# VHH binders against q9p7j3: the designs that were tried, part 34

Target 1, 174 residues: q9p7j3
Amino acid sequence: MILPLFPETQVHVFVYENVSNCAAIHEQLISQNPIYDYAFLDAATILYKKQVYSAIIRALEDRRDEQMKTKTIHSEVILSLSPKTEISSAFRQFSMTKKSKNIVVVKIDSKLTEEEEFERLDKLVEGNRVEFSDEELQKLIDFKVLKKNYKLDPSTLENPLASILSSIALRGYS

## First folded at step 1 (VHH)

Design f52 (framework vhh_5j56_2)
Fold by ESMFold2-Fast, scan of step 1:
Order: structure tokens, then C-alpha cells, then sequence
Structure f52 (fold): chain B 174 residues (1-174), chain A 127 residues (1-127)
């Protein structure tokens, strides 16, 4: 995908359900395997396509403005999902863990086509690839996790999109 | 920028134990808890080697090199801005200058380069 504000930046987003090897993937991330240079998110934390895109746009803006708080653009995407600039809490809240079952994978600045990235990830991820759509994401979300991560009250849980997007876009402004 | 200071080094007999401390001081744009911390060592005439790291998540992710796995334990106390390396069953081959380092990436070593380094503390294992 091409973003209107960043037309030169290639972005690919993949969703996998029923992943059986999250512990193995996590060990590869710890071991600094460059093949795993992606943002690996727990799908329990993601409700909308716009949530992911808003975090990507924020991370790209912070890179453009030389304001990144983390080492890589992919870790900056994970941080950008959080309503705060607290790195540790953002990664606890949104990153894939050994216990994750469904994941969202983001690749920025790929030199590969979407199909070539699919071929690579299908070798790394032991799960069922599904469409990156609001419908598929809504099957994988954990509303208890979402409520805690964005501090949503019961009234906002009925339609949380605006609150989530505001939390991502206005992080650190006020 | 974060300033790191190591302490707890010294002379110890083979089979002995030491606990190293890494204390953060100075101004940063975040708190110490936001950094992953790694321990490294360098012996005379050898390259610096990574030994252990602890993630910014308060110890949920730790890593160890094969040379120290089972003998060394890393832990952190974010309230004291301190990371510890407990070293047991020390061998003469563990003699080196020990460094702590901080990473902006939440997993730290070995997943990436360290951003800030301490000045080091000498550990000598000899009778």
C-alpha cells in the first residue's frame, strides 16, 4: 500500500490467525534475526485498519521530523499505537508475545512486492493468513485488552474508533 | 542521553560470586525503565562480547550468551534506576572489564546495537 502523505513509502500489512509458533518467532526477534525485521503486533490489541494506519503515519512523521523514540521504524509503529510515549508500556500492550495466537505484521520500506513478502512470511509464520480488513480484525480483538490499552470507559466501547485515532494522532501534543 | 555507572567489580577467587550494579544518572527524554539494559565484557586483546540483556518490560524478556547461561542472572529495579548482574561460579576466564549499556529498542541486545555505554568495572578471578 501507498500512503497519500508518504507516497514513496511501501507499506504491507498481514494478518495471521491460529498461529502455533509465536514462541519460536519471539525467540527469533530476541536473537536479532534480520529476516524478522517487521512489527509483530498481537491481534488482540487491533480493532480497525485505521488504527494500524494511524500508527504507521505517526511513526513515519516522527522519522521525517527526526523525533523517533525507538531504534527502528517497526518498533516506532509499535510505540505509536500507545496513547503515551512510554516505550516499555507500549511494547507490553501491543507487541506479540510467546502466548499470542493471532498476529498483525507490518512491513515498512520493503524492497519486495506484497506477494514476495507473503511468500517470506508464510515460511516464518505457522498460521492461517486472513484478509487485512475490519471484519477479520473484529474476530480477533480482545475488548478487555482494548479497553485497558486506550483507557476506554463503557460508553466509548460501543464506538471507540474516534477515541483510538485521537489517542494515536495526538500522543505527546497535550 | 543517559549516563551509566557500573560498580561491584573486584578480585574474587575461582568458584566465587560477585554482584555488579548498573546505575543510571543524568537527563533523558524518558525514564530509565524505557531502556533495555545489556551487560558486556572485554578481556585484554579480545573483542567485546555480549553476555546478557533485560528488556524495558521489567524482566519479562532476558537473554544470555552460552558462555554464562546458568551461571549469571540479570535483574532490574526500576524504582532505583538500577540493573544487576549476579555472577556465580566464577572462572579465571571471566576476568575482564564489564560494561553495562542501554538501548532504546525495548529488547536490547542481541536484537540491536546499544545506544549508551558505561565506563566499565574490572572483574579479576584469581587466587
Amino acid sequence: as target 1 above (174 residues)
Amino acid sequence: QVQLVESGGGLVQPGGSLRLSCVASGRTFGTFSRYAIGWFRQAPGKEREGLSSISSTGGDSTSYSDSVKGRFTISRDNAKNTVYLQMNSLKPEDTAVYYCAASKHYLGWPTGSMDYWGQGTQVTVSS
Scores: ipSAE 0.000, ipTM 0.130, lowest interface PAE 16.9, mean pLDDT 82

Design f6 (framework vhh_5j56_2)
Fold by ESMFold2-Fast, scan of step 1:
Structure f6 (fold): chain B 174 residues (1-174), chain A 126 residues (1-126)
Amino acid sequence: as target 1 above (174 residues)
Amino acid sequence: QVQLVESGGGLVQPGGSLRLSCVASGFTFSDLSSYAIGWFRQAPGKEREGLSSISGSEGGSTSYSDSVKGRFTISRDNAKNTVYLQMNSLKPEDTAVYYCATEGFYRLPSDAYDYWGQGTQVTVSS
């Protein structure tokens, strides 16, 4: 994907459903295995493509401005999904856990093509790849998790997109 | 792998101060400077709460939860492989077991509590 503010940054986003090896992947992430240098998100927390793109753009802005709060651009994407700039809370809210069943995987600055990344990820993730689309994401979302993560009340549930994007764009500025 | 050991807790009166220390143990191929470190607490009958974090570099980025902002200060000394939490203006509500954990590449989620150390007990009572 080509981002208007970051036209030379390569971005790939993959969605997997019915993943059976999340515990094994999680172990590799904890050990900081460089082969797993991706943002592994729990799909239960992602409702829209724009939600993911907004977090990616915010992370890239923080990197450009030398304001990253985490060690890697991929962990910065996870932080950027959170309405607050508290690292531990963001990871607990949005990152894949050993109990996750559906995941969204983000790769930034890939030296590989999308096809090569897919081949690589297919070896790491034991699940079914689906299209990165609002339609597919809406099948995997957990609205209770979404409501808790973005502190949505009954009135904001009528238009969760606007509230979510505002939370990501403003995060620590409110 | 990395194990973090907490110390410095104790009994203190309301309005008092404590400084907690988090020391790295069992490193095999990395120094503490390669990790971002967070402080967390858990009170009886409550879920674990994130309080503060500091990035891997000396003088790096810090963050604080609203409940402790302005009262607690996180700092690190990479030469001593130690991260500190300076706690001022302590309140009875701050009574909890305090834990530290690496944020590094990825932090352990709350459901992996069994990977965390014993923590250090802080009791604020008159």
Scores: ipSAE 0.006, ipTM 0.154, lowest interface PAE 10.3, mean pLDDT 78

Design f7 (framework vhh_5j56_2)
Fold by ESMFold2-Fast, scan of step 1:
Structure f7 (fold): chain B 174 residues (1-174), chain A 127 residues (1-127)
Amino acid sequence: as target 1 above (174 residues)
Amino acid sequence: QVQLVESGGGLVQPGGSLRLSCVASGFTFSDLSSYAIGWFRQAPGKEREGLSSISGSEGGSTSYSDSVKGRFTISRDNAKNTVYLQMNSLKPEDTAVYYCAAPSYWDLGRTEHYDYWGQGTQVTVSS
């Protein structure tokens, strides 16, 4: 997808369920393998497509304005999902772990087509590809995790989208 | 949250060996196996230099800077919440304060973003 505010930036988002090799992927990220230069998110933390896009837009705005707090745009996406600017907390809350089973993978500045990135990722991720859609994400979400990460109360649980998007958009300004 | 404490530094002659230990504590919802640990050093008047890192599991991924590759070995014992740096064939140029550090989960390969640091242990290599 091309974003209206960043038409020159290539963005691809992939969803995998029943991933069996999260520990192996984690080890590759730790060893600085450039093949794994993506944002690997735990799908238990993602409820809507708009949540992911809002974090991507915020990360791209921070890069444009020379305000990035992390070393890479993919790390900045993970940070941007958090309502706070604490890098360690954001990664603990949103990044995949060795125990993750369903993941959302974001690629920014790809020189490959979406189909070519799928071919590459399918070799790295041992799981089932599913559509990046609100319907599929809502099958993978953990509402207890979502509530904790965004500090949602009963008054916002019926429609959490607006609260989540406001938290992402207003990070560092509220 | 994570606290790191280094030990094992001291005085050694050129060609000697030392083993540094880094003990980790303060885990909230994970144990040492969830954290990668790096070793760094800083000589007087110089910037911190990254030396080695080890991923969260025993037998996991390791890395070494060119200056220490073949002489230093990093290892971990998750049951003891400890990471080790075995230093062999020490040279006067290895004289520095040695630190262990833990990064954010995805910033390990992006070493600028180490969040948790120990206080350091002095290593002096002199005749």
Scores: ipSAE 0.013, ipTM 0.285, lowest interface PAE 7.9, mean pLDDT 81

Design f8 (framework vhh_5j56_2)
Fold by ESMFold2-Fast, scan of step 1:
Structure f8 (fold): chain B 174 residues (1-174), chain A 127 residues (1-127)
Amino acid sequence: as target 1 above (174 residues)
Amino acid sequence: QVQLVESGGGLVQPGGSLRLSCVASGFTFSDLSSYAIGWFRQAPGKEREGLSSISGSEGGSTSYSDSVKGRFTISRDNAKNTVYLQMNSLKPEDTAVYYCAAGLRYDSFPETGYDYWGQGTQVTVSS
């Protein structure tokens, strides 16, 4: 995908359900295996495509402005999903864990096509690939997790998109 | 800012054992369970060598370099903010300064590495 504000940056987003090897993937991330240089998110935390894109845009803006708080663009995407600026809290809230079942995977600055990245990830992830769409994400979301992460009240939980996007864009004011 | 302090080094004879401790402090928004901990060593005139790592959870996943696998064991006690390296069957070649290092789970990618390092503790294996 091409982003209007960052047309030179290649972005790919992948969704997998019923992943059986999250513990193995988690160990590869801890061991710093360069093959796993992606942002691995727990799908229980993602409701909309725009939520992911807003975090990507914020991370790219922080990189452009030399204001990244983490050391990689993929870590910055994870941080950018959080309404707070605290790194370890953001990772606990949004990143994949050994217990995750469904995941969203983001790749920035890929030199590969989307199809080539899918072939690579399909070898790393033991799960069922699904379309990156609002419909598929809505099957995987945990509304208790979403409500807690974005501090949504009952009125905003009925239509949370604007509140989520505002929280991502205004990161640092809470 | 996270601080790490190593202890337990010293002089030991070949075939002996030592247990190193790494005590972490300075947590503001997280605890030890948010960090992977690695043990490294550096001997005079040689490059720093990675030895072992342990993930953030108690009883978490461990890894070992070929040079120490089967002889060294890493463990953690998150309630005590401490990580241990049990070193058995020590050899003269194990003589080095030993360091512990901490990295957030995903900030431990190859391009970022470990962010917090201790000052090191000397281990000398000689008769």
Scores: ipSAE 0.000, ipTM 0.187, lowest interface PAE 11.6, mean pLDDT 81

Design f9 (framework vhh_5j56_2)
Fold by ESMFold2-Fast, scan of step 1:
Structure f9 (fold): chain B 174 residues (1-174), chain A 126 residues (1-126)
Amino acid sequence: as target 1 above (174 residues)
Amino acid sequence: QVQLVESGGGLVQPGGSLRLSCVASGFTFSDLSSYAIGWFRQAPGKEREGLSSISGSEGGSTSYSDSVKGRFTISRDNAKNTVYLQMNSLKPEDTAVYYCAKYDLWGSTPREMDYWGQGTQVTVSS
């Protein structure tokens, strides 16, 4: 996908359910294997496509403005999902763990075409690829995790989109 | 074994300043390309909270919680294998035991936080 505010930046987002090799992926990420240079998110934390895009845009803005707090753009996406927290808390809140079953994977600045990234990532992830859509994400979300991560009141939990997007966009101002 | 040892706490009046030190042993800061060092605190009767972190092998990427942004500055001295937290404009609510810990940043899964000692007590009162 091409973002209107960042037309030079190629962005791909993939969703996998029933992933059986999260522990193996985690080991590769710790070893900094460049083949695994993606942001691996726990799908239990993601409710909307706009939530992911807002974090990507915020990370790209921070990179443009030379204000990244992490070493890579993919780590910056993970940080940018978090509202009022420091970097390690953001990773704890949103990152894939060895226990994850469903994941959202983000790739920025790919050297490959979208089709080539699909083929490559399908070989790394032992799970079922599904459409990146609000409908599919809503099947994978954990509302207890969402409520905790964004500190949502019960009254906003039934329609939290505006609160989530505002938290991401206004991080550091509230 | 890898250890981080905190020091520099003490008693200070509101509006005062302190600099905390976190001395690392058993690893070097070149490892911070994959890891971060962060500062945490636990106030009496409260949950532990993250305050600031520094990562990267050069210059260091830094982050701050809203409660301390603009007042606290994290930095490092690679030659001394030490991370510092400069604390300015201290408030009574900053009274807590301060800890440093190492985490894994890469791959979107932080390593479980390890507290490497008793911490260092900071008390802000008149």
Scores: ipSAE 0.000, ipTM 0.168, lowest interface PAE 14.4, mean pLDDT 79

Design g1 (framework vhh_6qgx_2)
Fold by OpenDDE, second read of step 2:
Structure g1 (fold): chain B 174 residues (1-174), chain A 126 residues (1-126)
Amino acid sequence: as target 1 above (174 residues)
Amino acid sequence: QVQLVESGGGLVQAGGSLRLSCAASGFTFSEYAMAWFRRAPGKEREFVAAISYSGGSTFYTDSVKGRFTISRDHAKNTVSLQMNSLRPEDTAVYYCAAGSPEELWRYLDSSEYDYWGQGTRVTVSA
């Protein structure tokens, strides 16, 4: 996928459910294995495609403007999902943990086609790939976690997407 | 009673080697990640190295990469830190720690570790 404002950057997003080896993936990430150069998100925290895209765009903008707060573009995506400025908070809120069951995987600056990237990633993730769509994400979301992460209340829950996007866009500008 | 007991510290010349050991008891060793931290005089505690629950993954602070090696022995409930090519800036009290971080980045955070040893002093002379 090519984002309109970043035509030189190829992005791929994959969703897996019932992942059995998140703990193993977690250890590889700890080891900084370059084969695992992705953003691994807990699907329980993701409600919309646009939420993910908004975070990706924010991360790419930060990189473009040389304002990245984290070490890698993928970690910046994780930070960008959060309304909070603290990196630790963002990772706690949105990053895959060893206990995660469903995940969203983001690859930025891919040199491969979506299919080729999938083949690579499929060797790393032991789970079932599902469509990256709002419908599928809604099946995996934990609304308690979502409400907590974005401080959603009855008024903002009428249009949670707007609230989420605003939180992402305005992080650090309050 | 949980206990972490460090050993192996001492005085060594620059370029020398030391092997620190930490003996763990009072908890299920295999369920905890193990780490080494250090605190130099007048400085804050800093992360040195960590090893995952299974021992299959290790990572280090940049300044010790290639020189230090962390390992663990599940049969003996010990974690070790082999320190080679020691430098004066490695002078510190070294602490063994046990924890169960859920996120990868939290392995670097001292607050994620539940149990700590009393420390062993390492002094590297120029």
Scores: ipSAE 0.023, ipTM 0.382, lowest interface PAE 4.6, mean pLDDT 92
Fold by ESMFold2-Fast, scan of step 1:
Structure g1 (fold): chain B 174 residues (1-174), chain A 126 residues (1-126)
Amino acid sequence: as target 1 above (174 residues)
Amino acid sequence: QVQLVESGGGLVQAGGSLRLSCAASGFTFSEYAMAWFRRAPGKEREFVAAISYSGGSTFYTDSVKGRFTISRDHAKNTVSLQMNSLRPEDTAVYYCAAGSPEELWRYLDSSEYDYWGQGTRVTVSA
């Protein structure tokens, strides 16, 4: 995928459902195994493709401007999904957990093709790969989690996209 | 300035329990992550458990998961480690640490912690 503001940056996003080894993946992330250098998100927190892209763009803008709050671009993506600039809160809200069942995986600056990343991730993730699409994401979302993370009111529940994108764009200023 | 003081160590038989405590002073406790590390005789310092500044996230090394519980008390500026079902392999000096890890997996990295206590000795007899 090509981002208009960052056309030279390689970005790949993968979605897996019915993942059985989230606890094992989580342990590899904690041990900082470089093979697992991806942003691993809980799919229960992601409703739209634009939500993920907006967080990626914010992370890339912060890297460009030398304003990253975290040490890696992938951790900056996780932080950028949160409406607040509180690292531990963002990770608690959006990162995959040992109990996650469906995950969204983001890779930035890959030296591999999308097909090569798929082959690599399929060895790490014990689950079913599905299309990165709004339709598939809407099957995996937990609306109670989404409402809590973005503080959505009943008035925005029918179309939360604008509120979510505004929260991401105004991260650190609200 | 910053000070961390551990207490609660001692000698205990295998299968027993101990509760370690760490009293913090000289910094805004509620703004720091807290962790416990240990060093067995002749070995390097290893991660045991960590708790985020809010208490909302906890991390444990596999060998203590289900046996140890980390907690914090903001009113008392303390972090505690409840150690149950102790094993001879748990014998070590236990250190309290305070820091600001910038990402979840860095909570296990001793280099992310700037402030350290002097340690409290735990000996588990066979």
Scores: ipSAE 0.000, ipTM 0.105, lowest interface PAE 18.0, mean pLDDT 82

Design g2 (framework vhh_5j56_2)
Fold by ESMFold2-Fast, scan of step 1:
Structure g2 (fold): chain B 174 residues (1-174), chain A 131 residues (1-131)
Amino acid sequence: as target 1 above (174 residues)
Amino acid sequence: QVQLVESGGGLVQPGGSLRLSCVASGFTFSDLSSYAIGWFRQAPGKEREGLSSISGSEGGSTSYSDSVKGRFTISRDNAKNTVYLQMNSLKPEDTAVYYCAAGTSEEFLRYWDSPSAYDYWGQGTQVTVSS
């Protein structure tokens, strides 16, 4: 993917369902193994492609402006999904856990093609890759989790896109 | 909601030692093993600095800032709901208010030295290193 404001930045987003080794991946993330330098998100928290793109753009803007609150661009993506600025809260809300079954994986600054990243990730992730599309994401979302993370009421929950994007764009100022 | 209380601070001469304790309470359907603990300090006119962290399990992973590595040791006793910071070879520049903090997400181990990675904070204990 090419972002108009960041044309030199390579961005790849992958979706996996029925992942059986989330506990092993989680252990590698905690040990800070550089092979696992991706943003691993719980797909139960992601409803739209625009939600992920908005978080990526916010993270890249924070990096450009030297305002990152985390140590890596991938962790900044996780933070940027949260309506709050607390790192522990954002990771609890959006990051993959040992019990996750479906995940969204983001890679920024890859020097590899999308197919090369897929081949690498297929060796790390024991699951089925599906298309990164609103259709596929809507099969994996947990609306109870979404409601809690973005504090949605019943009237907003039926069409939450604007509220989610506003929460990401206005993080810390809403 | 978890409450943290620091103790063990005081006045000590350069080259001396102190052991700080952080006692946790207020658990709801959990215990200390569910939380990792970080130690921070703040000197007048400076930002809060991360010193050390320890993960939730006994014998868990530890991290140290370069300024204290080799001099300070973090440990935990989950049965006593307590985390300790053993401070050796103290220097005047170690003078600060010392805080303990608790985090619930395992991912915060990547950000153990960031105050924003922690959900609960103690009120602090003063350490003064002076001759």
Scores: ipSAE 0.024, ipTM 0.388, lowest interface PAE 6.4, mean pLDDT 84
Fold by OpenDDE, second read of step 2:
Structure g2 (fold): chain B 174 residues (1-174), chain A 131 residues (1-131)
Amino acid sequence: as target 1 above (174 residues)
Amino acid sequence: QVQLVESGGGLVQPGGSLRLSCVASGFTFSDLSSYAIGWFRQAPGKEREGLSSISGSEGGSTSYSDSVKGRFTISRDNAKNTVYLQMNSLKPEDTAVYYCAAGTSEEFLRYWDSPSAYDYWGQGTQVTVSS
């Protein structure tokens, strides 16, 4: 996938359900294994495609403007999902954990086709790939976690996307 | 309410030693499976520098900056909810305000030397190394 405002940057997003080896993946991430150079998100925290895209775009903008707060573009994506400025808080809120079962995986600056990237990633993730769509994400979301992460209330839950995007966009401005 | 309190700073001669303490309140090390405590310092006119970090994971993974490796040692006492920084072979260039910080994600280990990675900070303690 090519983003209109970043034509030179290829992005791939994958969704896995029933992942059995999240703990093992988590250990590799902690060890900074370079072959795990992805953003691994807990699917329980993601409701919309646009939520993911918004975070990716913000991360890319931060990189463009040399304003990244984290060390990698993938970690910046995770940070960008959060309404909070602290990296550790963002990771606690949105990153895959050892206990995760469903995940969203983001690759930035891919030089491979989507299929080629999938083949590579599929060697690392033991789970079932599903479509990256609002419909599939809706099946995996934990609304309790979502409400907590973005401080959603009955009024904002009428249009949660708007609230989520506002939180992402205005992080650090309140 | 989470609070971090540093102590143990002071004046010391070059080649001397100090042990800093960071006492955490509002959470307990034994109850958290995923956290990290880091030590930072900031000298006048310089950026805050990450020195060391210890994870809450089993075994307590540690990290050190090149500037303090071999001289400083980070350790943890869960019973006292305290993290220590043993500083040996101190140099004048070690003069700074020293801060402890806490993060609550195991993934944090990747970014242990980034100030923005931490959620909570202490007030700092002055360390002065001078003849």
Scores: ipSAE 0.111, ipTM 0.571, lowest interface PAE 2.4, mean pLDDT 92

Design g3 (framework vhh_7n9e_1)
Fold by ESMFold2-Fast, scan of step 1:
Structure g3 (fold): chain B 174 residues (1-174), chain A 125 residues (1-125)
Amino acid sequence: as target 1 above (174 residues)
Amino acid sequence: DVQLVESGGGLVQAGGSLRLSCAASGFTFSDYWMYWGRQAPGKGREWVSGITSGGGSTAYASSVKGRFTISRDNAKNTLYLQMNNLKPEDTALYYCARGSSEDLWEYLKSGFDYWGQGTQVTVSS
């Protein structure tokens, strides 16, 4: 996808359900295997496409302005999903874990085509690829996790989109 | 005080072989994935190979697969790269790198923790 604010930036987002090897992927991520240079998110934390794109845009703005708080654009995406400025908290809230079953994978500035990234990820992730769509994401979300991560009250939980997007865009300034 | 010291580079003719070593100190070597990278004159850094903490799994860049073999000796805190059938395009500074800590925060924050100073490999035609 082309982003209006960053029209020359290549963005690919992949969704996998029923992933059986999250523990193995997690071990690769901790050891910084460069083959795994993606943002690996727990799908239990993602309700909307716009949520992911808002975090990507925030991360790209921070990179443009030389204000990144983490070493890679992909880790900056993970941080940018959080309403808090605390890095460790953001990773605990949004990153995949050894126990994750469904994941969202983000790649920015790939030197590979989207098809080549699909080929690579299909070798790394033992699960079923599904469309990156609100419909598919809504099958994978955990509303208890969402409520906790964004501090949603019962009145906003039925239609939380605006609250989530504001939390991402105004992180550390609201 | 983490240190990675590479050795074993040199001048070799095309088709020849070299074995690189990386001596690690200042950390528990057996807890970390290890990597080899290279940088050719006038080019950026290129990942070459990686090996798991226990040595059970390895990975290679397409350009070196089938010619290079990564291995490790955890008792000696040493990483190796056996390079066979060397080509002029393999000419580069070769360096070893340590993966980050097992804390996911540190991984996502820092990228690779440490790189060695490198050992020069020059392959003549």
Scores: ipSAE 0.000, ipTM 0.156, lowest interface PAE 14.1, mean pLDDT 81
Fold by OpenDDE, second read of step 2:
Structure g3 (fold): chain B 174 residues (1-174), chain A 125 residues (1-125)
Amino acid sequence: as target 1 above (174 residues)
Amino acid sequence: DVQLVESGGGLVQAGGSLRLSCAASGFTFSDYWMYWGRQAPGKGREWVSGITSGGGSTAYASSVKGRFTISRDNAKNTLYLQMNNLKPEDTALYYCARGSSEDLWEYLKSGFDYWGQGTQVTVSS
């Protein structure tokens, strides 16, 4: 997929449920294996496609403006999901852990088609691919975690998307 | 005080062999994945090879597969890279690198934890 605001950058997003090897993937990440050059998100923290895309766009803007706070574009995506500026906090809130079961995987600057990228990623992730849609994400979300991450209250729960997008956009401007 | 000291580099003819060593100190060597990287003149650093903490698994860049072998001796706190059938394209400064700790955000923030000073490998045609 190509984002209109960033025509030179190809992005792919995949969703996996019932992943059995998150711990193994985590070990590869901490070992800095370049084959695992993705943003691995805990699906329990993601409710909307637009939430993911907003984070991607924010990260790309940061890169464009040479204002990245993290080392890689993928880590910047993780940071961009958070209403907080602290990298450690963002990572705890949104990144895949060894205990994760469902994940969202983001690839930035892909040189491959979506199908080709999937074939590559499918060798790394042991789980079931599901559609990247609001419907499927809704099945995987942990609302307690979501409320905590974005400090949602009864007034904001009527329109969670607006609150989430606002939090992403206004990070660092409080 | 974490230290990584590479050695074993030098000048070799194409088709020749070299064995690099990396002496690690200042941390529990056996708890970390270790890597070799290299940087050729005018180019950025590239990943060459990696090995798990216990040495049970290894990985290689496509450009060196079948020619290079990574290994480690945890009792000696030493990482090795056996380079066979060397090519002029392998000419570079070779670095030893430590993998990140279990806390991933450190890697995401700063990249690799530590690199050595490097050892020069020059392959003549």
Scores: ipSAE 0.010, ipTM 0.243, lowest interface PAE 9.4, mean pLDDT 89

